# Designs tried in a protein design chat: VHH binders against Transcription antiterminator LacT (lacT). Part 24

Target 1, 292 residues: Transcription antiterminator LacT (lacT), of Lacticaseibacillus casei (Lactobacillus casei) (p24401)
Amino acid sequence: MPKIAQIFNNNVALVDLDNRGQAVVRGRGIAFQKRRGDVIPTKQIEKIFYLANETSRQNLYFLLKNIPIDVVTTTYEIIDVAQKQYRLKVLDYIYITLSDHIYEAYKRYQAGTYQETMVPDFHIQYPAEYAVAKQALQIIATNLGVQFPQSEIKNLALHFINASGEDDGEQVFGKSNEASLSQLVQEVLKRHHITRSHSNGNYYDRFMIHLQYLIDRLQRVDTYAVTIVPEVATELKQNYPQSYKIASEIFDEIKDQLYRSMSEDERLYFIIHIQRLINEAPAQNHSQNDSL
Below, E stands for the ipSAE of ESMFold2; O stands for the ipSAE of OpenDDE; V2 stands for 0.75 times the mean of E and O plus 0.25 times the DockQ between their complexes.

## First folded at step 22 (VHH; framework vhh_7mjh_2)

Design aa2 (from j1 with A33S S54D R99Q; at its last look DockQ between E and O 0.03; V2 from the best seeds 0.00; counts 0 for: DG spot H54, pae E 13.1 > 2, grease 24.21 > 24.2, placed apart)
Fold by OpenDDE, look of step 22:
Structure aa2 (fold): chain B 292 residues (1-292), chain A 122 residues (1-122)
Amino acid sequence: as target 1 above (292 residues)
Amino acid sequence: EVQLVESGGGLVQPGGSLRLSCAASGFTFSSYSMSWVRQAPGKGLEWIGRIYTDGSTSYNPSLKSLVTISRDNSKNTLYLQMNSLRAEDTATYYCARDQPYWSGTLSYFDYWGQGTTVTVSS
C-alpha cells in the first residue's frame, strides 16, 4: 500500500509504493490529518501519477519550487491523458514548460490580464495534440476553476507538438552509433565552419540534444514520427537555403552511413537547428510567414 | 501565459523614424530570443529581425539598413528602431517570442503580441 513520503496539501501527497517507486496521489482529503509514513487507502486515491525515474522526481521538486501543486498535478493529469489515451510521446521537459504555461496563464486569468494567443492554428496538422489540448482545457477548468477561451487550445497543443519525442530514460543506447552520429554531424558542421561559440552556444547545445533524441528514435523501431507539414518544408527551403544545404548534407550522410531508414522529416528538423546556428536570415523578396 | 504588448505605433511621414517597444511579461525575458514581424494590409506576415539572448541580431536583408532591434532585459522590453520609413512600411508590427525548444515541427514563434499599427503617409 502507498505510504506517504511527503504531504503537499490535504488532497495531494507523494507516496512510496511497494515496488520502491514513488507516485503523486491526489484525492479529496487523502492527506488530511495524515503524516509521513501513513498508509493511504487505495480507494481514496482518485488520481495517481507515477514517477518513473529519478529525473521525474527531480523535475517534480523543481516544479514545486515555483508552481503550486494543484497546477503541477493538473499538468501531470494532462500529460497522462496525452500519453495513455492519445499515445503521444513527449519529452520530459514538457512537465516544466506546460506547468509554467498553465500557471502563468492562470495568474493572468485571475488578475484579469489574460490575453488570447496569436499563435496560428495547426489543428489540421496535429489533430491528436489538439484533441489533448481540448481535454486539457476541461481538466484545467475542473481542477483549477479557470475557463480559458478555446484559443488556448493552440498554446496547449503547441507544447505537445514541441515536446514530441521519446525521452529515453534508461536508454541503453548502443554507445557506438551515438558517438558516430555525433561525430558525423560535428564534422559536417566543422566543414561549414560551424563551431560552438558564445553567440550560438545555446542553439548548438539544443541541436546536440536533438541529435540524442534522434538516435533514440532511430534505434527504437518506433513508428512514431512527427509529420511535418509539407508547406512548412517548402517554406523552410525557400527561406533558408544555406541552412537547407547544410541540413541536407547532414541528413544525407546520416542516412547513407548510419540510418538508411531515417525519415525525410528529420531533414526539416536539421534545417531549423542549423538556421539558428548560423543565424541565417530569410531570403530576400520573399514574404515570409514564420507563423506557419 | 506569456504576454507581449507592443507600443509606439502611429502615423508617420515618409522619411520619418519610429521606435516601437514591446513589453514582455510572464516569462524570463532574458532567456529567450525575440523577433519582430509585421503584416501589411492584405499581405502575409513578414519577418523583420531577431535578437538573441546574447544581444546579437539577425535581420531580414531587405530591411537591415532600415531597422535596428535591441533589448533591455532589466525592463523586459524589446525595441524596434525604424528609419527612413516608406509607404510600404505601413503595417501592423508584432513582437514575438522565439520558441524555447526547437523540435522542427512548427513556427519559430510561440507567442505574439497584439500588434501596434504603423501608418506611413504624407
Scores: ipSAE 0.012, ipTM 0.255, lowest interface PAE 9.1, mean pLDDT 82
Fold by ESMFold2, look of step 22:
Structure aa2 (fold): chain B 292 residues (1-292), chain A 122 residues (1-122)
Amino acid sequence: as target 1 above (292 residues)
Amino acid sequence: EVQLVESGGGLVQPGGSLRLSCAASGFTFSSYSMSWVRQAPGKGLEWIGRIYTDGSTSYNPSLKSLVTISRDNSKNTLYLQMNSLRAEDTATYYCARDQPYWSGTLSYFDYWGQGTTVTVSS
C-alpha cells in the first residue's frame, strides 16, 4: 500500500512504494485529513507518477520551487497522454517548458493580461501533437479551472513539436536538459544588473549559447581543460571581484544541480566571459544603484 | 499589430541560389534579434539561424555553409540568402521575431510570418 511521505494538498501526495521507490499520487481527497505515514488505498488513486530515477526526483523538486504542485501534476498528466495514448517520444526538458508555459499562461489569464502570440498552424504535419494539445486544454480545465481559448492549442502543440525525439529537424527553441540551469544563471545575472537589452543582446545571447555548450560538456562528464596561467587567474579574481562573485554563484548552482564539480580552469574561463558582458552592457556602464 | 511577411520563394534548380525577404511592421525592428526557420514537407521544424541587433549572426552548423542572414534596419527587412540549393532544401521558410522566455530558460519566437515556399527541383 502507498504510504504518505509528504502531503502537497488534499488531493496530491508523495508516497513510498516499498520496492518501487517513490511516486506522486493524485485523487480527489486522497490526502484530506491524512498525515505522513498514513496509507492511501490504491483504489482511491486516480493518477500516479513514478519517480523512477534521480533525474525525475530532481526535476520534480526543481519545478516545485516556482510552480504549484497542481500545475506540475497537470503537466505530468498531459505528457503521460502524449506518451501512452499517442506514442510520442519527448525529450525530458518538456517537463520544464510545458510546466512553465502553463503556469505563466494561467497567471496571465487570471490577471486579465493573457495575449495570443502569433504561432503558425502546423496541424497538417503534426496531427498527434495537435491532438494532444486539444486534450491538454480539457485536462487543464479539469485540473486548474481555466478555460484557455482554442488558439492556445497552437502554443501547447509547439512544446511537443519542439521536444520531439522523432523530428529530423533541429529544435529551434532552447536546449534539452539544460533549461533549469539556464534559468538559474539568468536570475543570477539579473540580480547583478545584467539582463538582455537592445545594446547587449548579441553578447548576452552568445553567452547563453556558450553556457549551453559548457553544460553539455559537464553532463557528458567530459574533461574540459583550458590552461590559464596562475598569475592571470589570480589577477582576474582580485581585479574583477564582481565577475568572480557572479561566476562563483553560477558555479555553485551548476555543482548543486549536476552533482559535479567544475574545474578551476572552467570557472576562471567563465569569469572572463562574464566580465565581457559587464564591460559591454550600456546599462551597467551608465546606471548607478539609486537610478536602477 | 506585429506583422512579418515573407517573400521570394519559388522554384529553383538544384545548385541554384535564392534570396528570401521578410518585411517587418508594428514594432521597432532594429531592437530585436530575428530568426529563420524551415519545415520540409512531412518533416519537423529546423532552425536555420539568427541575426542579432548589431548584425552578427549565429547559424545551425549543418547549414552554415549554405546560408547567409542579413538585415536592413532602414527598410525593416530581414534577408536569407541561400546558395548551392539541394532537393532537401525544399521547405516552407518562416521568419520569426526572437524573444527570450520571461523565466529565461528558453528562447521562444513570439511572432512568425506565414511562410514562403521554396521548391528545389529540376
Scores: ipSAE 0.000, ipTM 0.386, lowest interface PAE 13.1, mean pLDDT 72
ESMFold2 (binder alone), look of step 22: mean pLDDT 83; pTM 0.832

Design aa3 (from j1 with A33S S54D R99E S107M; at its last look DockQ between E and O 0.12; V2 from the best seeds 0.00; counts 0 for: DG spot H54, pae E 5.1 > 2, framework grips, placed apart)
Fold by OpenDDE, look of step 22:
Structure aa3 (fold): chain B 292 residues (1-292), chain A 122 residues (1-122)
Amino acid sequence: as target 1 above (292 residues)
Amino acid sequence: EVQLVESGGGLVQPGGSLRLSCAASGFTFSSYSMSWVRQAPGKGLEWIGRIYTDGSTSYNPSLKSLVTISRDNSKNTLYLQMNSLRAEDTATYYCARDEPYWSGTLMYFDYWGQGTTVTVSS
């Protein structure tokens, strides 16, 4: 029988299983007045999310640093449905991006600032993702008490589309596997005296999330070629020379040390992230060209 | 309430030029990157370009020579200048607010306008 290893809230707990595995269990009041070591009756478990390994556990905790457990478990449920019911293949990156999205939307909803998103319809191209997204709305409504409009389907579907692919291996969120891309990047940033601060924290975190996605993309066999024309990079270089420099250093180190086949197009993303991170103003020469 | 309202669409002859506008309200316009996206009938979405908060721009390479994006923060307005229009440029053009979170594959937009239709025909 599942024994409580950690209580997240009254409804969610981490449990040790008989097979020495762990799982996150959810159920109404499942952990109410319980303590570590207590047994949870199986009948009270509404949802169970198996943690296959230590990496899974670490990833869960990574998410929980910034995202409430209810949102995280909701995300897990949604992804589980996507994978099992709709047989969508998704990269582990989706746990991060979807959780973040749901949480942000949830916060806006709670704050009364949620607004319907008007996104062009693309259900014809991605019917499965739409279907999952539709069900996701229901799950979100049930679990989080938020009734998003139907237009939210599009947003949710985009996450599945972005994360499309097979995961080639275990990935630790926030840190790459054995060869830590994240660590490498952070070291580069540190060399440039870029550290997470109150002022840049949002961009910093977003950059880290992007790196996780990058790792997944680089590890998968079917790499979608980012169609970025060199001219874009040139423009960015001109506009943001410092960002370009730092981004290039990151790019070069990654390419040299970790992923030799990394596309040059990835530099563009780095430039953008770094520019936002350091809040680099555009070079003066750029302003002159725009006046023409 | 966040609102994006596109205008300036219409019928134009091949080779003509058109300037679209997007009036933004309900948010701090200057704090967001903005994009133009279009959708031709029966086709998927096509990203046209982006203007960042600092006024810098990025364009779809296929359209870069034909389009210019600008913004006037004092007017909360986004612009799309299109030149040398072709029949294939017939589409509904949308103004979109960039979601602050940058994805690795798809561009995320959290708000869109209703669109303005451009028809290029002789």
Scores: ipSAE 0.028, ipTM 0.437, lowest interface PAE 4.4, mean pLDDT 82
Fold by ESMFold2, look of step 22:
Structure aa3 (fold): chain B 292 residues (1-292), chain A 122 residues (1-122)
Amino acid sequence: as target 1 above (292 residues)
Amino acid sequence: EVQLVESGGGLVQPGGSLRLSCAASGFTFSSYSMSWVRQAPGKGLEWIGRIYTDGSTSYNPSLKSLVTISRDNSKNTLYLQMNSLRAEDTATYYCARDEPYWSGTLMYFDYWGQGTTVTVSS
């Protein structure tokens, strides 16, 4: 029987399975008045999202930093539909981009500031992506209690159109080899003997996605406001010198390319994120930063 | 209300040049990245390139030698210069407000123009 490892809310919990795997389970009231260690009867579980490995678990908690669990599980359900019902092959970054989109749209809808967009209709060339987006609107209404206008189908479809493809393939919207920040980050990693290979490709790609997410947030108008005490900065440099070196090198290259002055607190926040990512290396000792 | 309006399309001979404009209103233009996207008749979407708030650009490698993207923040206008046009460049060209999650590897377009048609024919 599934045992609760963590309660997110009355309806959602992380559970340990009998084969040492984990899953996120959702159902009406299944964690109400429960505690860590209690069992959830499988009959009461309405949706289950298996965390296939430690990387899947790490990605979940990365999303939860800024995005509520109900939005994250809604995103997971929508992507399940895309993959299982419509057989779409999607790149893993869609978990981040779709979660961010749904949460921002949700907040604007709740605040009364939601605005319909003039997105052209592309359903003739992308019928599967539009079908997924139409079903996604229903899933969002059920899980989050918001009924977005049907014009939102076009926005949701764009996320699937953009993410369509194989892990190594060209994207509709997403490939540039010219001096991009992604290319710059890969060159820094290569200097430290960290390259993408067939055996580490999924983990390497996730590492790149996490770094790119931070870089893309730095490109937005709003700047980090987090202040780190000097003792923490000294401790991080002393305890994790290789992570500090790599993160600082990546940060300096980004600063040079963006032509922006950036605070030391922003640099330190970036270093903390990189340290978290590389400290959670897979249990199989996947080579991603081992040769720092 | 956010609005994007493309102009400057039309008929051009092979080997010719054309400059498209995109007039922006209803938002702080200088605070957003902008992209050009095209769709040839009967085909899917093709990203052309992006210009960031600091004026730097990223291009589809297949089109880099043919196109130049620029912006004039004082006029709230985005531009696409196209040179040495070929019949295969016949398409509807859209400008879009660009919310990049990654620098040229991932894009999200929340507002689009209605498009302007470019026909390259003798």
Scores: ipSAE 0.196, ipTM 0.658, lowest interface PAE 5.1, mean pLDDT 74
ESMFold2 (binder alone), look of step 22: mean pLDDT 81; pTM 0.811

Design aa4 (from k2 with A33S S54D R99E; at its last look DockQ between E and O 0.02; V2 from the best seeds 0.00; counts 0 for: DG spot H54, pae E 15.2 > 2, placed apart)
Fold by OpenDDE, look of step 22:
Structure aa4 (fold): chain B 292 residues (1-292), chain A 122 residues (1-122)
Amino acid sequence: as target 1 above (292 residues)
Amino acid sequence: EVQLVESGGGLVQPGGSLRLSCAASGFTFSSYSMSWVRQAPGKGLEWIGRIYTDGSTSYNPSLKSLVTISRDNSKNTLYLQMNSLRAEDTATYYCARGEPYWSGTLSYFDYWGQGTTVTVSS
């Protein structure tokens, strides 16, 4: 029988299994008034998430440094559904990106500042991911008590789309490859005097997470990039010329040095991240006012 | 100072139509994409749609059939035409300046109006 190794809250605990493995178990009151070493009755377990190895355990703890256990377990549940029910193959980075996304969205929702996404709709191209995303909304609603709008499906689906691929091995969260795309991007940013600061740290970190995700995506043989409307890119170029410039430099460097087949659509994501990072205001075209 | 002032809100019956306006000042209106966003009571912000500097538009798929966004650059005014209004369309409607993005968990607008309230009720 599962024995409590660690209590996260009244409803979630890390348990040692008879086979010397570990799992995170969730159930209403499953750890209420319990202590380390106590046995958890199997009937009280609503969900069980097996930790296959030490890396899995470490990755869990990595997430828990910044993300509440309820959000993390919700993420795990969603991914489990994706993998088992929909047979989606996803890279481990999705645990980070999706957890972060859900948590931030959750916080905003609770604060009354949640905003609907502007991510384009790709449901035709990615029906399975959207199906998972739809179910994910229900899981989130049930577990976290947050009813996101249907538009949130696009965000959730995008995480699965971007993380699509076969895992070539155990991925340890938080590891950076110096020869990686991330390093290249950071160098470009540095050339433009963009460094992580207290004021931009949130955007910087988000961009780095995006890059990690991108790295994994680009390393895959069958990488399907999300097609973004070209008009959006044009508009961004016009409104945010500095961001566009920097993003383009990043794009070109990556394409030239690392990934020749990188989709043009990635430029858009770079523009968005850079714009947020440098807080560029939209360009004002004074010349157009004279013609009106 | 950048200012956005919404107007045109009020009480409307189900099935009715309403046109909202947003008067912009303090910046070159024609140089910016503009969006409409709404917030229903007890709910989060919902993006309605956007009009680009070239006059092209993008809409929330859930609302596309019900709304039309337009702009008059000569008047520095943004419009939202809403048709076939339903009770669920009851909300405060905001005009927002800027390019809306998805940046993970963030949507971006740099300036907002104070909003105009629309109530759809029998």
Scores: ipSAE 0.000, ipTM 0.242, lowest interface PAE 12.5, mean pLDDT 82
Fold by ESMFold2, look of step 22:
Structure aa4 (fold): chain B 292 residues (1-292), chain A 122 residues (1-122)
Amino acid sequence: as target 1 above (292 residues)
Amino acid sequence: EVQLVESGGGLVQPGGSLRLSCAASGFTFSSYSMSWVRQAPGKGLEWIGRIYTDGSTSYNPSLKSLVTISRDNSKNTLYLQMNSLRAEDTATYYCARGEPYWSGTLSYFDYWGQGTTVTVSS
């Protein structure tokens, strides 16, 4: 009998289960006029996200520090679809990167400052990830009331493409880093006049943590390389020349220090996030055709 | 090898001022955020404030009016200026190197100094 441990809002609660486990439950009005200790009828639960251990509880509250519960449960639902319906194997850092992405995109859309991406289309190479992303757009619309444009499918799919793989166990969010490589990345960013400040500190910190989780993935025994079409790399260089240069420099220094191959899709990840960090606008002349 | 060495502690009278220093070596000092943290006898750690690479600062609100953090990148040195000291400011003061962190509410310090002791007593 699911018993309320904490109410997040009228539709979402943390519950204690009979096996001393916990879960996050979501359903229309399931916590309305209820209090801690009350029982939620199982018939009213529309989605349930089991927290298997203390690590998964810690990870939930780590996300909740900066990301609203409705975004977190939306992320959980999307990843559940990927794993159970599409049988994708994904690394746990996707919970962080996807939650952060959806929340930032949501805020920009609500403020009227949403900018459509110029991320290349990879659907031919990654049909399952694109199918998940298309369904994710519907889940986001249902749960958050935001109808992102179709181009957002490309961003959402990229998160699943970059997180492909299988962990040996659940990761503890916010603990792993590589100090010497973090120093190298900071030095590259500083050479390009990108330093942490009071005004950019949240985005700068998010970028460094995303990088650290990618590095941690690369240091594992079973790494999976992906291949990007050269034409895509050319489009990124043309559209975001500063971001491409910075990302390439970081990519090369990581490769040199680790002495391991890194995929071109990971280069795309860096380009997109560096573009957002420096606010580089897309180039207006997309092709190499002559301009008037 | 990364090293942080605090200095400038000692005995001061209530109402006095004190400037602490933290000498950094073994890393590119100018590329890291730095923090001061203190521990009063028998108490837990209390974060004082942080200075970012661009020189901007963030402080514990309860201490904001009493302290000023600065850095001199040419000397690889972090400073803590404390004014109007009270007996409750008696503590061991540590400098710590901050890692960037995306949550904004979590701080991770990968290197700490050994601390310098400040005693405020009449």
Scores: ipSAE 0.000, ipTM 0.134, lowest interface PAE 15.2, mean pLDDT 74
ESMFold2 (binder alone), look of step 22: mean pLDDT 81; pTM 0.812

## First folded at step 23 (VHH; framework vhh_7mjh_2)

Design bb1 (from j1 with Y32H A33S S107M; at its last look DockQ between E and O 0.37; V2 from the best seeds 0.00; counts 0 for: pae E 3.8 > 2)
Fold by OpenDDE, look of step 23:
Structure bb1 (fold): chain B 292 residues (1-292), chain A 122 residues (1-122)
Amino acid sequence: as target 1 above (292 residues)
Amino acid sequence: EVQLVESGGGLVQPGGSLRLSCAASGFTFSSHSMSWVRQAPGKGLEWIGRIYTSGSTSYNPSLKSLVTISRDNSKNTLYLQMNSLRAEDTATYYCARDRPYWSGTLMYFDYWGQGTTVTVSS
């Protein structure tokens, strides 16, 4: 029988299962006046969401840091419908995006500032996702007491459309800024077809090391930002336009997603590293070759 | 109310060029990254690229056409320049506003335009 591991509210609890697994259980009053270790009768459980592993548990807690448990469980229910009833394959980040969306919409609705979506209708191309979205709307209404307009179906469906794909592995929510930064940079490099090779391995590794130091610096709030002369950045941009472009993409991704307070000076270092990595020749040398 | 209105679509010959525009209103345009997305007939959505608030850009590496995304914050307008267009570039093109999540690594689109259709045909 499920035993309470943690109480989230009167209606939702984390339970330990007999098979050493965990699950989130929902039911009206299921945890009312209960304590950790208490048994929850199976008959009182309306919904059960199995946590397959420690990662799942961690991801749940990650969501709960910013999103109410009722919204989170609603999201889980919706995704469960999508996976089990409609056999949609979705990436794990949908738990984050969908939860966030629902919660934001909920808040706007409560505040009287909810606006209908301008998202185009893709129901012809994605009938399953729209079907799920339609059910999701009902689930939301039931669980959260909010009746969104039918136009909200488009938004909900889009989350499933965007999250479509096979899970390539356990995605851990809220990865350390370090891991996230490295991953982010690698993704940008990959987009530009920059991969570690025997020829560029030294520069690649140096760049990764630089990123590590950057993280450390960003974490220590030590403003020892080497005042790089703005003129140097301009020169680098002129001489190495491709490197500048890639470096700027990396810079903006990091600044936008991870470290909003990151100094503009960091772009310069990125340019230098990228230039070495891709072995970009100075632009002045290209003008001479076109005249021959 | 947030509004995005695409324009500039039409019929173009293979090898031709086209510039799409997206007029934004109802929000601080300069404070948001923007994306272009397209959908070909009978196909799924394809992300084309993004322009950040700084003006830097990111593109889908699988794009067959040469694309350039730009923005004019003074006009609250997003642009998509497409060159060397092919038949496979026939699609409805959408502009979308990017929304970052607190996880920092996930972005999605919270607002879309109605789209503008591009047909590449001889």
Scores: ipSAE 0.400, ipTM 0.770, lowest interface PAE 1.4, mean pLDDT 86
Fold by ESMFold2, look of step 23:
Structure bb1 (fold): chain B 292 residues (1-292), chain A 122 residues (1-122)
Amino acid sequence: as target 1 above (292 residues)
Amino acid sequence: EVQLVESGGGLVQPGGSLRLSCAASGFTFSSHSMSWVRQAPGKGLEWIGRIYTSGSTSYNPSLKSLVTISRDNSKNTLYLQMNSLRAEDTATYYCARDRPYWSGTLMYFDYWGQGTTVTVSS
């Protein structure tokens, strides 16, 4: 007996299931004139998306931070079609990238700034992904009331082409493997001749600890530090070009693991702070002018 | 309007070299990672490599020794240098833009050029 825990809008609600935890339910008018505690008759539910555990609940709210519920449930529906009707195996980050894409395209369409892209046609090599994308266009039109041009099929298909693969289980959105990130940073430093040694061990270990704090901050969508203006970045790049380059390379490696869109302000903030950590190194070896 | 236009394709002899260009407009080129992707006749997509805003690069391991990606932010131009070309390098070559400050662990490209064809034949 689904019982409303939270109403998102007239058509979408979070419900408590007796022994199965929670689910997001969607149907025309299923929450209209209802409130928390009311029961939704199961016959009125058109789509149900089970939140089987704490991870799936966390992932839902991670998406909802930046993406409206109607876009999130539309994304869930499209991915269900891909998996159940077309047997596509997709990595979990597709929930993030496809939701973000649909929402950005929706906003451009509503603002009259939508632009068709020049995306090559790959349907011969990727027929299942294109079939999903054609259905996705129909699902988007039904759920969001927007008629994207047929050229959008190519963009939607690319998300499934790029996300092909299997995870080892449900992934926690917005989080990454900390040991793997540390290894990526160490490889960047090694390329620039910075390795842990007996003589620099205290600096190196403190650098990695402070960098881990910054990486953890990168992973949190709603935690912002003081904004650093671009003029500061320009001055630091000019005065410390090698350490700015190293910091930029570190950020490039890290951002590929974060599975989120980032603003230019967020990018500059973290590059500058990484650069400051690099610049704090004592210049004890090989008379290098950059404090490495 | 975002536009990516490849050029520099054509017929080249085996063992030869070729430099492809991609002219970018309608966005802040210096703030985006850029990739090259190719498709040989009758084959699927093959990612060639990426250049980040820092200027660092990452390459498909099978192509690493044959290609070099570079960019000139003052000209809004991405380049692909290919050396020691073989008949199997015959393909349509596309430049593509990563989403602003976003990539994930797999390739994701928001905008593509129309492609330029490279034919490697005697």
Scores: ipSAE 0.302, ipTM 0.681, lowest interface PAE 3.8, mean pLDDT 80
ESMFold2 (binder alone), look of step 23: mean pLDDT 82; pTM 0.818

